# VHH binders against o26223, part 263

Target 1, 191 residues: o26223
Amino acid sequence: MKLLWTSQHIKVTVHIDGKVSKMDVLEAIKTRRSIRKYQDREVPEELIDKILDAAMCGPSAVDERPWHFIVVRNREMLEKIPEVHPYGAMVKDAPVAIIVCCDSSLEKIPGFWVQDCSIASQNILLAAHSLGLGAVWTGVYPLEDRVEGIRRLFSIPEHVIPFSVIPLGYPAENPGTRDLFDPDRIHLEKW
Key: E = the ipSAE of ESMFold2; O = the ipSAE of OpenDDE; V2 = 0.75 times the mean of E and O plus 0.25 times the DockQ between their complexes.

## First folded at step 15 (VHH)

Design U5 (framework vhh_lunsekimig_d3; at its last fold request DockQ between E and O 0.82; V2 from the best seeds 0.00; counts 0 for: pae E 2.8 > 2)
Fold by OpenDDE, look of step 15:
Structure U5 (fold): chain B 191 residues (1-191), chain A 123 residues (1-123)
Amino acid sequence: as target 1 above (191 residues)
Amino acid sequence: EVQLVESGGGVVQPGGSLRLSCAASGFTFSEYQLYWYRQAAGIERELIASITSGDSTWYVDSVKGRFTISRDNSENTMYLQMNSLRAEDTGLYYCAAMHSETFYGAEPLFDYWGQGTLVTVSS
């Protein structure tokens, strides 16, 4: 038996028996929206594992793969995140959050870790969406107060930089989709 | 034309109450995160409350238990109920909005700002 989540522009099918209908990559990209409201429902560990697998499949500068991930399910900790990240209010209402971090000791060249962690973060969002979950990227880096707040809260070592906090859950809102194609941004052969 | 218009400010005694409104027009209100800022004289503007498109709320510690942020998408209006007002709550209160697809929240990244409404708490 299939459970359907229907939006004005997004259709996701989830099997009640634990199987998830897959969407193709273009569909996932085009229909993904930031989701900031979640059902009172736990996210299975299997789905989190799939999301994290996807997060680690992106390219990185010189293949340095500097990313680490903290999976947060503890209610007390989720409720504390907004105290140090004011723009992450929805985190306290999510069943789980992933904190994407950079281990600076893994950098091979300076400065590209931001791109690496961005790619990982985006893959988390796309994977979550393809699995019938809602997620949102809440930026931590480069704001020092948020970086240090998250660092202290989760006892992150000094050489590791928290980059983003991504709450996840089964979606409880329907924002629809956006058409953002702009042909004026495309140039042929030259500017 | 996009507009955010604050109202409801005024003079009130300590312990009194005010209800601020922010009326929005010219954009899809339901797709925005909404924020109240305030600025006291000689002090940097501070975030005091927020409400997401999913109705998750946040408050700065100094207003917790006293202030309540809410939104009515059907009316394109955000509210701030302020109870047990203190002298330190005196300031210009601003409404701000940020689109839900913004992955980074920071003051310079807000899409829209109101002109502010003045709240004065004095004996």
Scores: ipSAE 0.881, ipTM 0.941, lowest interface PAE 0.5, mean pLDDT 93
Fold by ESMFold2, look of step 15:
Structure U5 (fold): chain B 191 residues (1-191), chain A 123 residues (1-123)
Amino acid sequence: as target 1 above (191 residues)
Amino acid sequence: EVQLVESGGGVVQPGGSLRLSCAASGFTFSEYQLYWYRQAAGIERELIASITSGDSTWYVDSVKGRFTISRDNSENTMYLQMNSLRAEDTGLYYCAAMHSETFYGAEPLFDYWGQGTLVTVSS
């Protein structure tokens, strides 16, 4: 009854059938693109569980792990997000979104929660990509109107800070790989 | 050199229609989020419509049902079909673009802006 042996417990047994090793981590990092067009296809709960597991694997300042995640599948709620986040129009077209939040009561060192939640957010993007999904990070913090709008929409308490909204789904676009390496950004020994 | 060029503005009577175009050159159009802003005299520029690289659209409430944003990646052009125009729609209309690998998205940090096209709705 406990743990509902959640999708997590069953995830361990189901996942032995071998999608985990299909993408090298450097390949995942280099080929991940922001995806804003999704198939009309549900994302299985087990994939969301894997993504959130990955989100929680990141390092954090003094191991504070201040993150909380809201999983949004309700169509009406997804359609309301663009009302408070005009630059998140694609959220209404996604089958699911993850809201990354900071619980400030877990913060052990002031101000590092932004790095902590950024790490979790990027891990969500990479994990989704490795599982054949597309995702995009839509920024909430530090824009106060967005923070307050999302907080109000999802009944997020004052001590919890919505950081990002990440819609995801099976991709319906393929933007291709970018070549962004710039050796002029590398400084040996000194500036 | 990157260019965004708006066109299609003009003078119309209330209830009339206009179709604005934003022609782009010098970048991979399909990888950009696209936006229409308007600026009435004495007012800050406001976002009125957007379309993502994935064709998701957003409209401010004052134009919902009257304006339609669209894009044609093969022509590198974005459009704004403006119907049932009202006096308060008068202003300069700007297009803007932001690369799809952004998580920020807010004025004034767009990668590119056009020069604007004037729409005047007069009775």
Scores: ipSAE 0.577, ipTM 0.827, lowest interface PAE 2.0, mean pLDDT 88
ESMFold2 (binder alone), look of step 15: mean pLDDT 79; pTM 0.780
ESMFold2, fold request of step 16: ipSAE 0.426, 0.451, 0.419; ipTM 0.770, 0.774, 0.759
ESMFold2 (binder alone), fold request of step 16: mean pLDDT 79, 79, 79; pTM 0.781, 0.783, 0.779
OpenDDE, fold request of step 16: ipSAE 0.861, 0.872, 0.856; ipTM 0.932, 0.937, 0.929

Design U6 (framework vhh_lunsekimig_d3; at its last look DockQ between E and O 0.78; V2 from the best seeds 0.67)
Fold by OpenDDE, look of step 15:
Structure U6 (fold): chain B 191 residues (1-191), chain A 122 residues (1-122)
Amino acid sequence: as target 1 above (191 residues)
Amino acid sequence: EVQLVESGGGVVQPGGSLRLSCAASGFTFSEYQLYWYRQAAGIERELIATITSGDSTWYVDSVKGRFTISRDNSENTMYLQMNSLRAEDTGLYYCAAQYSETFYGAPHFDYWGQGTLVTVSS
């Protein structure tokens, strides 16, 4: 069943009147925060595509690239996610969520898929932030109840492991930035 | 010093109402997800309601339509309005807080209250 992506080109004329100063990578990393409140505003498909492109650009063990992504916009489905993931309450209030999954059949070596999907998930967060969106990483794996809940809800095959649920939207909160640099965690040449 | 202090517990008849409070101090309250747990005698602690830093709420099925979780960041206080109370709602109620950059969703919380006792008895 070819999911016909009916590209309803909602021309969200983002009047980018303002110089969207391209956020550099260091700025994105340093200023990113978990965002759990979103505007009542749809996220354009173009932005989701950019985010997913970024998600697939990370390294993976032996270049196995085991990740799959489920993009969820259906309101009913978004509302059901918290039923199996209580810590994902904000998902029901987001315009879209991305579920990051691992296809175990794509693994070349065992166990590194967690790192691969983590990298993909973090890239989603950074890309979203750089594009003016807010997002938060809600963990699914390795909690069995959440893994099975998400699996059932989205009819995910047994060989595919849901890893994270990431709601996204235009931010309706600003928690500020953090300074997390700790020189005591840096060791030169030897511990 | 970080503190979470629950209050508002007591004895009520079935069908009655209570309002629980969780007063927080010593941390940036607005940057935390907040949780109500309860523990009945001989039963494991269960999550019953959550409110995110963005005011998204969640409820366990058994309390849906009866309980309302809310927060006042200006007062550093979380509330649980409990209506239509039942005998099965009897237990020790705990508030918990989790920092906003905690994403793992593991039931690890930064802070816990000492609990307030709710008894629903005819």
Scores: ipSAE 0.636, ipTM 0.844, lowest interface PAE 0.8, mean pLDDT 91
Fold by ESMFold2, look of step 15:
Structure U6 (fold): chain B 191 residues (1-191), chain A 122 residues (1-122)
Amino acid sequence: as target 1 above (191 residues)
Amino acid sequence: EVQLVESGGGVVQPGGSLRLSCAASGFTFSEYQLYWYRQAAGIERELIATITSGDSTWYVDSVKGRFTISRDNSENTMYLQMNSLRAEDTGLYYCAAQYSETFYGAPHFDYWGQGTLVTVSS
């Protein structure tokens, strides 16, 4: 900011119209779509930090928080992911991907890490969406070929389980919102 | 109801070319992941090429550089351009589709057509 003094003692400030547009959480949940086409545009580290902060805010079984995240920006590595995960072809075209992993040494209750990492993965999708990014969850666990392929590619140790690969970037597609509410799935008091 | 119809198969000499088509009805093609599988006699179906709803592609090593998958959403059609065909490419070629809002990836239900036969022979 620069303050200028004139002969009339008038202060001049630089007006910065910083409008903060926050997406309501229900809107984020209802409008998030899987995005598989990305602009050729870097995703700032600051946004990745915010996304991972959000990922870690979910509850976990007995507060075990078993998640670890690998942030992949290296072009060569992103291009290799489809070689071990052929259904994740869009990863090679993303500016960045996040691999959600379970460190089994952090488990306090065996087997709940799947729920824990699912919560973190969904929070990544919602946070990315709220920041104007598009993302998609590409499943790794429980498909053993995908687990071993990703583990090998990223030198992930045996006690760490890759759960999901989430490519993200500024979206280059705009699929519409879906209306999926089904009242027949709701049961009051009992089945 | 999803319907997929493959076409464009036939008999071709080694080194020749074919273009397969997969026409879809009953859904918006642009919201689907699309796949080509092939099945040689006595072998399980193998995935050979994918194209995402965002047009990202993947190929199995045995067809890289020879096959090109593409899609034309305005015509609800996917294609497989097959060049430099080899005897090993002989088989029944199937297309498959999977809705884009999924984290599983691979087709699960009976998303297969009847297939189109490609025969590479002298």
Scores: ipSAE 0.645, ipTM 0.848, lowest interface PAE 1.7, mean pLDDT 88
ESMFold2 (binder alone), look of step 15: mean pLDDT 79; pTM 0.781

Design U7 (framework vhh_lunsekimig_d3; at its last read DockQ between E and O 0.82; V2 from the best seeds 0.76)
Fold by OpenDDE, fold request of step 16:
Structure U7 (fold): chain B 191 residues (1-191), chain A 122 residues (1-122)
Amino acid sequence: as target 1 above (191 residues)
Amino acid sequence: EVQLVESGGGVVQPGGSLRLSCAASGFTFSEYQLYWYRQAAGIERELIATITTGDSTWYVDSVKGRFTISRDNSENTMYLQMNSLRAEDTGLYYCAAEYSETFYGSPQFDYWGQGTLVTVSS
């Protein structure tokens, strides 16, 4: 029995209008895209709070929750981020960015902090999308030049590791949706 | 087949101008971050300019105010306008493209051109 997965093209009409559209979790996951162009519009603090709340709701190794967040709205600081992170050029054009960090003093099991901060970062992206915002994950860790650049720029202590920089704003681009399902990557019971 | 083809290189005097082009084919151009690199003789290749899918730009300090990166998605072409050229701008110029759904931020594993030679000499 060949399960004909009929790809129902869920046309998620992202209403770009300022209305906080709540998305179903599967819809948010399937329709999320990296957004690198933003409207000239401020993001309300309430939305940032919701996003950060979501960022802290993910699991972590032995519930260590090592994450910290720097919220950056200052234009001068946003403009300086690309100086130390060239592949984050869009950050200077965003109204706000979140820097996800790990406090190594909170780590209980070595190495799992990367998973913890990854989950937090992905939750930021999904929450932002669900709230009608666009965002992109710009990787910092484990690239030493980016880690040190962000550390210096924001005076981050040595025991705290910058992990990602995530610019956010109301989206001014629509890259469309992707269909990435690959049945060849699914194995039953054994490889 | 994916292709990136650079053109517009040549010999120019100091203070002169050149416009480089990178023509792309075989992939969805509008969904890629674009990059210009250059490599001088005996020197490691360096990133000199980037343009995102949202048209945000970045430049290395040595070319700021002199070089301008742009893209035309309708023509699948990226450009580099180079003004006030200097001897130190001499090198092989490469275009590169990186798919937009990445958090890595490097075209290392994506698409590269073969390069076009720029020579600034008196």
Scores: ipSAE 0.822, ipTM 0.911, lowest interface PAE 0.6, mean pLDDT 92
Fold by ESMFold2, fold request of step 23:
Structure U7 (fold): chain B 191 residues (1-191), chain A 122 residues (1-122)
Amino acid sequence: as target 1 above (191 residues)
Amino acid sequence: EVQLVESGGGVVQPGGSLRLSCAASGFTFSEYQLYWYRQAAGIERELIATITTGDSTWYVDSVKGRFTISRDNSENTMYLQMNSLRAEDTGLYYCAAEYSETFYGSPQFDYWGQGTLVTVSS
């Protein structure tokens, strides 16, 4: 911990990972890209903790917070995910993946858990990016074959719904940024 | 204006080899997930191989170890090397591309080629 003093004000700065991140949130949102190539480099548990903390900061319908997260580092399990999700081939090459799930026993209002878990999933992507990692959201729900496959593979109970699989790692590619602003999608006062 | 064109199909004997190519125009392959599908007569298209923007690959069990998908982004071309061909590999082979910023993960609603015919017979 480093303590800083000023003549009229007291500031306390706590350093956990050696420095404090200062990435602007608009920059993170605008520059985040889906990353499917990763360095052969482990992702520290500390960074996964920060990402999951961010995931849980999102709003949820009536504060139901239905999300659960499975952190997968086991090589054999990562290699099996493409067997039930062929479009997620990059997962087997990632050092870690996060599976976002809904525990339906936590639902307070039917049907909003999809929004809740989507918010958590996007927060994972943004937090990973802000920490110098690359990630991609590979969809599971509502595609029944993927849901059933992931549930079976990870022994997920019937009342828990796997929503997304998010492989992540230090990026080994840079797709660049995009300018997607389209004024024609903006409607003033009415359609 | 996006276009995918397969080529390299033909007639080959069982146990033989063939290399298919898929050339793109109107977009850059480096930003796309790429796929090979196969359609036998009277059967729905089957996904047989994938290659991601990061060059991770997947193969359906029936072709694993015999087929190899690859890409050359500088030539905007994808390939399927097919070895140890069998009669049941006969069919139309399609390439498909899916833009990288997607969480759906299937080219069903994206770009497809015209198909190239592969016939494995004596």
Scores: ipSAE 0.684, ipTM 0.861, lowest interface PAE 1.5, mean pLDDT 89
ESMFold2, look of step 15: ipSAE 0.669; ipTM 0.853
ESMFold2 (binder alone), look of step 15: mean pLDDT 77; pTM 0.762
OpenDDE, look of step 15: ipSAE 0.810; ipTM 0.908
ESMFold2, fold request of step 16: ipSAE 0.661, 0.649, 0.680; ipTM 0.841, 0.844, 0.860
ESMFold2 (binder alone), fold request of step 16: mean pLDDT 77, 79, 79; pTM 0.758, 0.779, 0.785
OpenDDE, fold request of step 16: ipSAE 0.815, 0.791; ipTM 0.909, 0.899
OpenDDE, second read of step 22: ipSAE 0.800; ipTM 0.906
ESMFold2, fold request of step 23: ipSAE 0.648, 0.663; ipTM 0.845, 0.852
ESMFold2 (binder alone), fold request of step 23: mean pLDDT 77, 78, 78; pTM 0.760, 0.777, 0.776
OpenDDE, fold request of step 23: ipSAE 0.791, 0.805, 0.818; ipTM 0.899, 0.904, 0.911
ESMFold2, last read: ipSAE 0.670, 0.617, 0.670; ipTM 0.853, 0.836, 0.850
ESMFold2 (binder alone), last read: mean pLDDT 79, 79, 78; pTM 0.780, 0.781, 0.779
OpenDDE, last read: ipSAE 0.817, 0.803, 0.817; ipTM 0.909, 0.904, 0.909

Design U8 (framework vhh_lunsekimig_d3; at its last look DockQ between E and O 0.82; V2 from the best seeds 0.00; counts 0 for: pae E 2.3 > 2, unsure alone 64.7 < 65)
Fold by OpenDDE, look of step 15:
Structure U8 (fold): chain B 191 residues (1-191), chain A 123 residues (1-123)
Amino acid sequence: as target 1 above (191 residues)
Amino acid sequence: EVQLVESGGGVVQPGGSLRLSCAASGFTFSEYQLYWYRQAAGIERELIATITSGDSTWYVDSVKGRFTISRDNSENTMYLQMNSLRAEDTGLYYCAAMHSETFYGSEPLFDYWGQGTLVTVSS
């Protein structure tokens, strides 16, 4: 039996037996939306592992792969995240969150870690969506109060920089999709 | 044209109540995160409450248990119920909105702001 989560623009199929219908990469990119409402349902560890695998498959500057991930399931900790990250209010209502971090000791060149962690974060969002989950990127870096708040809350060492907090869960909202194609942003051969 | 219009401010005694409204037009209200800010005289503007597109809420500590943020997407309106008002709650109250597909939330990054409504708590 299949559980279908459908809208005019987004179709996600989840099997009751735990199997998830996979979508192709282009569909995942085009239909992904930020999801900020979640079902009262646990996310299996297997899905989190798949998401984290995807998060580590992106390119990075000179292949430095500076990313670390904190997986948070503890209710008390999830409820505390909004105290230092107000824009992440939905985190307290999610069954799990992933905190993407940069280990500065792994940097080979300065400053490109932001791109590296952005790629990892986006891969988390796309993977989650393709697996029938909803997720949202809540930015931590470069806002100092949030960086330090998350650092203290999770005892993150000084050489490690929290970059994003991404709550995940089975979606309980359907915002639809957006068509953002703009041909005026495409230039042929020259500006 | 995009517009946010606050209303419901006024003068009230300590311990009293007010209900603020923020009426929105010109954009897809249901796809926005909504925020209440306030600014007291001589003090920097502060975030006091938020409500997401998924109805998750957040409050600053000083208003917890006293203020309630809500939204009605059918009316394109956000509310702030303020109970047990204190003198320190006096200030200009602003509503703000940020699209759900933004990944950063900070004051300079908000898409839209209202003009504010004045709340005065005095004996």
Scores: ipSAE 0.804, ipTM 0.909, lowest interface PAE 0.6, mean pLDDT 92
Fold by ESMFold2, look of step 15:
Order: sequence, then C-alpha cells, then structure tokens
Structure U8 (fold): chain B 191 residues (1-191), chain A 123 residues (1-123)
Amino acid sequence: as target 1 above (191 residues)
Amino acid sequence: EVQLVESGGGVVQPGGSLRLSCAASGFTFSEYQLYWYRQAAGIERELIATITSGDSTWYVDSVKGRFTISRDNSENTMYLQMNSLRAEDTGLYYCAAMHSETFYGSEPLFDYWGQGTLVTVSS
C-alpha cells in the first residue's frame, strides 16, 4: 500500500493496487447511510486494510489507543452472531464483519475508552463508504448479554471488551440521503 | 404522528394458521427495522421475529420454521405468517419499528406500540 498526501484541504488521494479513491470528506460524512443488504461479493483484503488503517487514525484520550479489531470472514461464525445479537440479523448475510474491541489494560483514563472506540467505529463507517462499501454499526457494549455472547463466541479475554460489530460489503440497497440539519440544536455564545 | 396498527388476530385450532399485519402511517417503512413481540398472560413481552430494512430475518427458536416475517414497503405493512400454531402461541402480538440509523436495537427505542392483536389457539 502507498499513501500520497495532497495539499488539497478536503480530499486525500491514496493509492491501493494502482487505484485512486476520491471522495470529499464532507460528502462522505453527509451521505453515509447504514447498509444492511449486501451483494454476494467478496470484499478484498486490501480494502479491509485501508478501513482499519483509517480506524486507527482517530484521536484517543491521552493517546491511549485502546482499540483492537477482529476481522470475521468465516461463514459459520458470521451466522452465529445473530444468536447473541438478534438485532444484528444482517451480519449473517455480510461477506465480512469487523468487531471493535477495547483492551482495558491500555486504558489510561477510566471510561474514555467508550469515546475512543466510538471514534474508531465511526471512522470504519466513513472509510467503508468512501471505498464504495456499505456498513452498519451494530451495538454490543454496554448490553451485558451481547458483550458476554460475543466474548464467548470469539474467545475474547475478560480484560478485552467487545464494543461493536460492523458488518460490511458492497451495498445491495440504497436508502437515500437524509436531511437532518436542525438549527434549534445550535446555540451561539450560550445555551 | 407515527402510528402502528396490528390486525389479523383471532381464534384458531392447534395446527392452524393466521397472518398478522402491522400497518404504519407517519413514516416510510423502507428506512425502518421491524419487529414482532408477543406477550402471554403473566409473562413479560418477548421478541419473536425481526426483519431488517435489507430483509434479513431472525426468529426466536420457539417459532423457527413455523413463523415467517415479511415486509411490503409499498404498502407500509409488515406481516407475520404463523403456521402450525400451538396453544403456547396464545397471546397479544405487538409490532414495533426502529429507524435504520440506530446502532442500538433494544426495547426502550420502540416508542410506538399498537394495542396488540390477540391470537388464541384453542383446542
């Protein structure tokens, strides 16, 4: 993988397998949708690598970087996730899923790992979208039954906390763009 | 105003079939995850089937192979086809909807519940 930095304020030009991936960052943020229907098509390892590279670029509390990622491609394992995560039925239909975890032994400030792993999770969604993939964040933490179920299924040690399961693939649905701007949420100078 | 209205309940003999409907107004179904819950007398409400905006489905083990959830986004309606009904299936059946941009799919997010539609399996 080669990375080429550009002087443009918004766009980052990268090279993977001779292809240039371009999407304006504000466009990516505004047009990303949760995708729960995927083509029967493999996601190349190189795209997963780019996504995980992006996930690790986020800031973290005191630079603690507590995140770990499990990449799941095995059909049997993907099909078992809904057994402990009934609201994640689409995971069994995805070609791949990423499990975002916190290693609590890396935590330097108690409780900020939730923000840290949320940043990594959102970066995964945006990077996938910019690469033409669809993804959805399915919540695990803080739901005890889901945390325990995912931990057991993937042999995750007790000091590591599964935070989210993010299935992804080439999209087979198009839910369209939402217009969510609400000026009542903006407060100038004071509440 | 968002409304969910269940229908199609009734009295049926063991081994019989019913089809429940859940009709929505005030939002577009295609952007929603949809759920069926049931509540038997004296028991708390349980999740029995889900269908995502992408048509992925999940069923609790007790109904697997007997019940089929489906959706018709053009009619803003979700269905539950219930076959091989048993006395244990008797109860109030509720539908619920959750927007597709949620990352959280647990019960507090279902602000809209109908009154339920009663299914009675009587021998």
Scores: ipSAE 0.535, ipTM 0.807, lowest interface PAE 2.3, mean pLDDT 88
ESMFold2 (binder alone), look of step 15: mean pLDDT 78; pTM 0.769

Design X1 (framework vhh_7nfr_2; at its last look DockQ between E and O 0.03; V2 from the best seeds 0.00; counts 0 for: pae E 14.1 > 2, placed apart)
Fold by ESMFold2, look of step 15:
Structure X1 (fold): chain B 191 residues (1-191), chain A 124 residues (1-124)
Amino acid sequence: as target 1 above (191 residues)
Amino acid sequence: QVQLQESGGGLVQPGGSLRLSCAASGFKFSRYWMSWVRQAPGEGREWVSSISWSYGYTYYADSVKGRFTIARDNVKNTLYLLMDSLKSDDTAVYYCARHIYSKKPKTQDEFDYWGQGTQVTVSS
């Protein structure tokens, strides 16, 4: 919506964001599935911005917030990712991918950036799901050849560590919900 | 102390081109969406263009699409507006503005800091 602002009286269509999340958080967590097939349909920038906003809402060690994100829409670049990231083959078929990176100069506690970037990565998956998109986390770190391959491809500096590549788009598959609860993994008081 | 300082305005004939710059300081420029907003004489402020944290997401008012290009340099902390095919209707003071929210703006109260503005005059 576009508005012409005036000097004394703002002419606005004032509205609250207008959409309250329609999905309960437990429902989102339980129903999210890795999606590797995508429609040939553009993902609006507004949705990517919402996903990245959500990614940055995660906790981090000592609030260090070491994450950086590369948004990749260029077809040529998406098609090059599998050349250095063999388990990222579906990326070539996605309309967009997000590369989650750590800026190691922002670390306040060495080594916890892995947890921090994992949290940001999972938030991307959940936010995409809540917006009607499908995504999958493909691992880059700690596999050194993948890290260096992605770093070269995207001109990522040495102090920045590519952690994951997350292709996303409107889903072209529905793998359904799984029941993964396993009470044998729960230990009371001790192992 | 947030500061935004526009430059590059001037007097141009119709069909001409200008490049506006906005030097940003006192905040982490790369963490904010930025916009250009203009104000013609006797009128309210009109949103012109926005750019997300990166150069990949740009948005334009219908009146400037295809003629203006917004860009940013996150190393130099500078926002740009490349204006081509200028028309008399483009005459205005052009402001650099920082977004409160990471989205396309709907009202001017979604900006928390504004520059002083730079005058662009397109006359016959």
Scores: ipSAE 0.005, ipTM 0.131, lowest interface PAE 14.1, mean pLDDT 86
Fold by OpenDDE, look of step 15:
Structure X1 (fold): chain B 191 residues (1-191), chain A 124 residues (1-124)
Amino acid sequence: as target 1 above (191 residues)
Amino acid sequence: QVQLQESGGGLVQPGGSLRLSCAASGFKFSRYWMSWVRQAPGEGREWVSSISWSYGYTYYADSVKGRFTIARDNVKNTLYLLMDSLKSDDTAVYYCARHIYSKKPKTQDEFDYWGQGTQVTVSS
């Protein structure tokens, strides 16, 4: 499936409290929440392209960039994901999901791919949020049953490891924001 | 097995009204977007209208906008097309189709299942 990359800089206006504000990076990080309810609204391809672009902008160990992405819009496939991912029930309610994978053949240093794919996954979440979408990180790796389930479902090669499934859509819930700052977790110079 | 069955077609005079129905079975109807597509004699298939799974979004071709209304009953597993102010150019076989994707269709290959169609003829 050749993803048609449209280079159009879509100015995404996020309406927060009726005001058009540009969400800065700190705002995106602090206000992002896991969204598990979605509108029956189409997610434009342009937004997915922007999200995937962001996903590929994260650092990786020795610049190995081991990530691959499966964009899933097929309704039947979305409906099947919860069958192999018991905590992925919301995936069937989303109009689209991104599966983040690692190609082990691209790994240069063993084990760092988990960090690389985590960064990519987080960038997907932040980008989605900044674009007015809701998303949630549903973990696949390192749970063997989920890894194998997703692998089989999407015919993923053995050298490619599914890492996360991220459903996306316009949010149909507002869980609010929370402050998770904990100064007791900060140590100066030594423990 | 997925099945779609259209009904409600017929002969009507210009300016008349018809209501088409599509009975769906063999799948979770409420989980899929649905469309009407028509084919006039000697012409290709033309997208007419689409509806989202939870009724929130409807789409219409410019040729039918303001005259046709797409609706669905997820309890009855039925898709509807209300056609008002019918014109001779509306003469076609009308098909209901299931979406592969949860979006407005761009091409005919975005449908995975079709009904057999119902004939609508608008003639004086």
Scores: ipSAE 0.864, ipTM 0.928, lowest interface PAE 0.5, mean pLDDT 92
ESMFold2 (binder alone), look of step 15: mean pLDDT 83; pTM 0.849

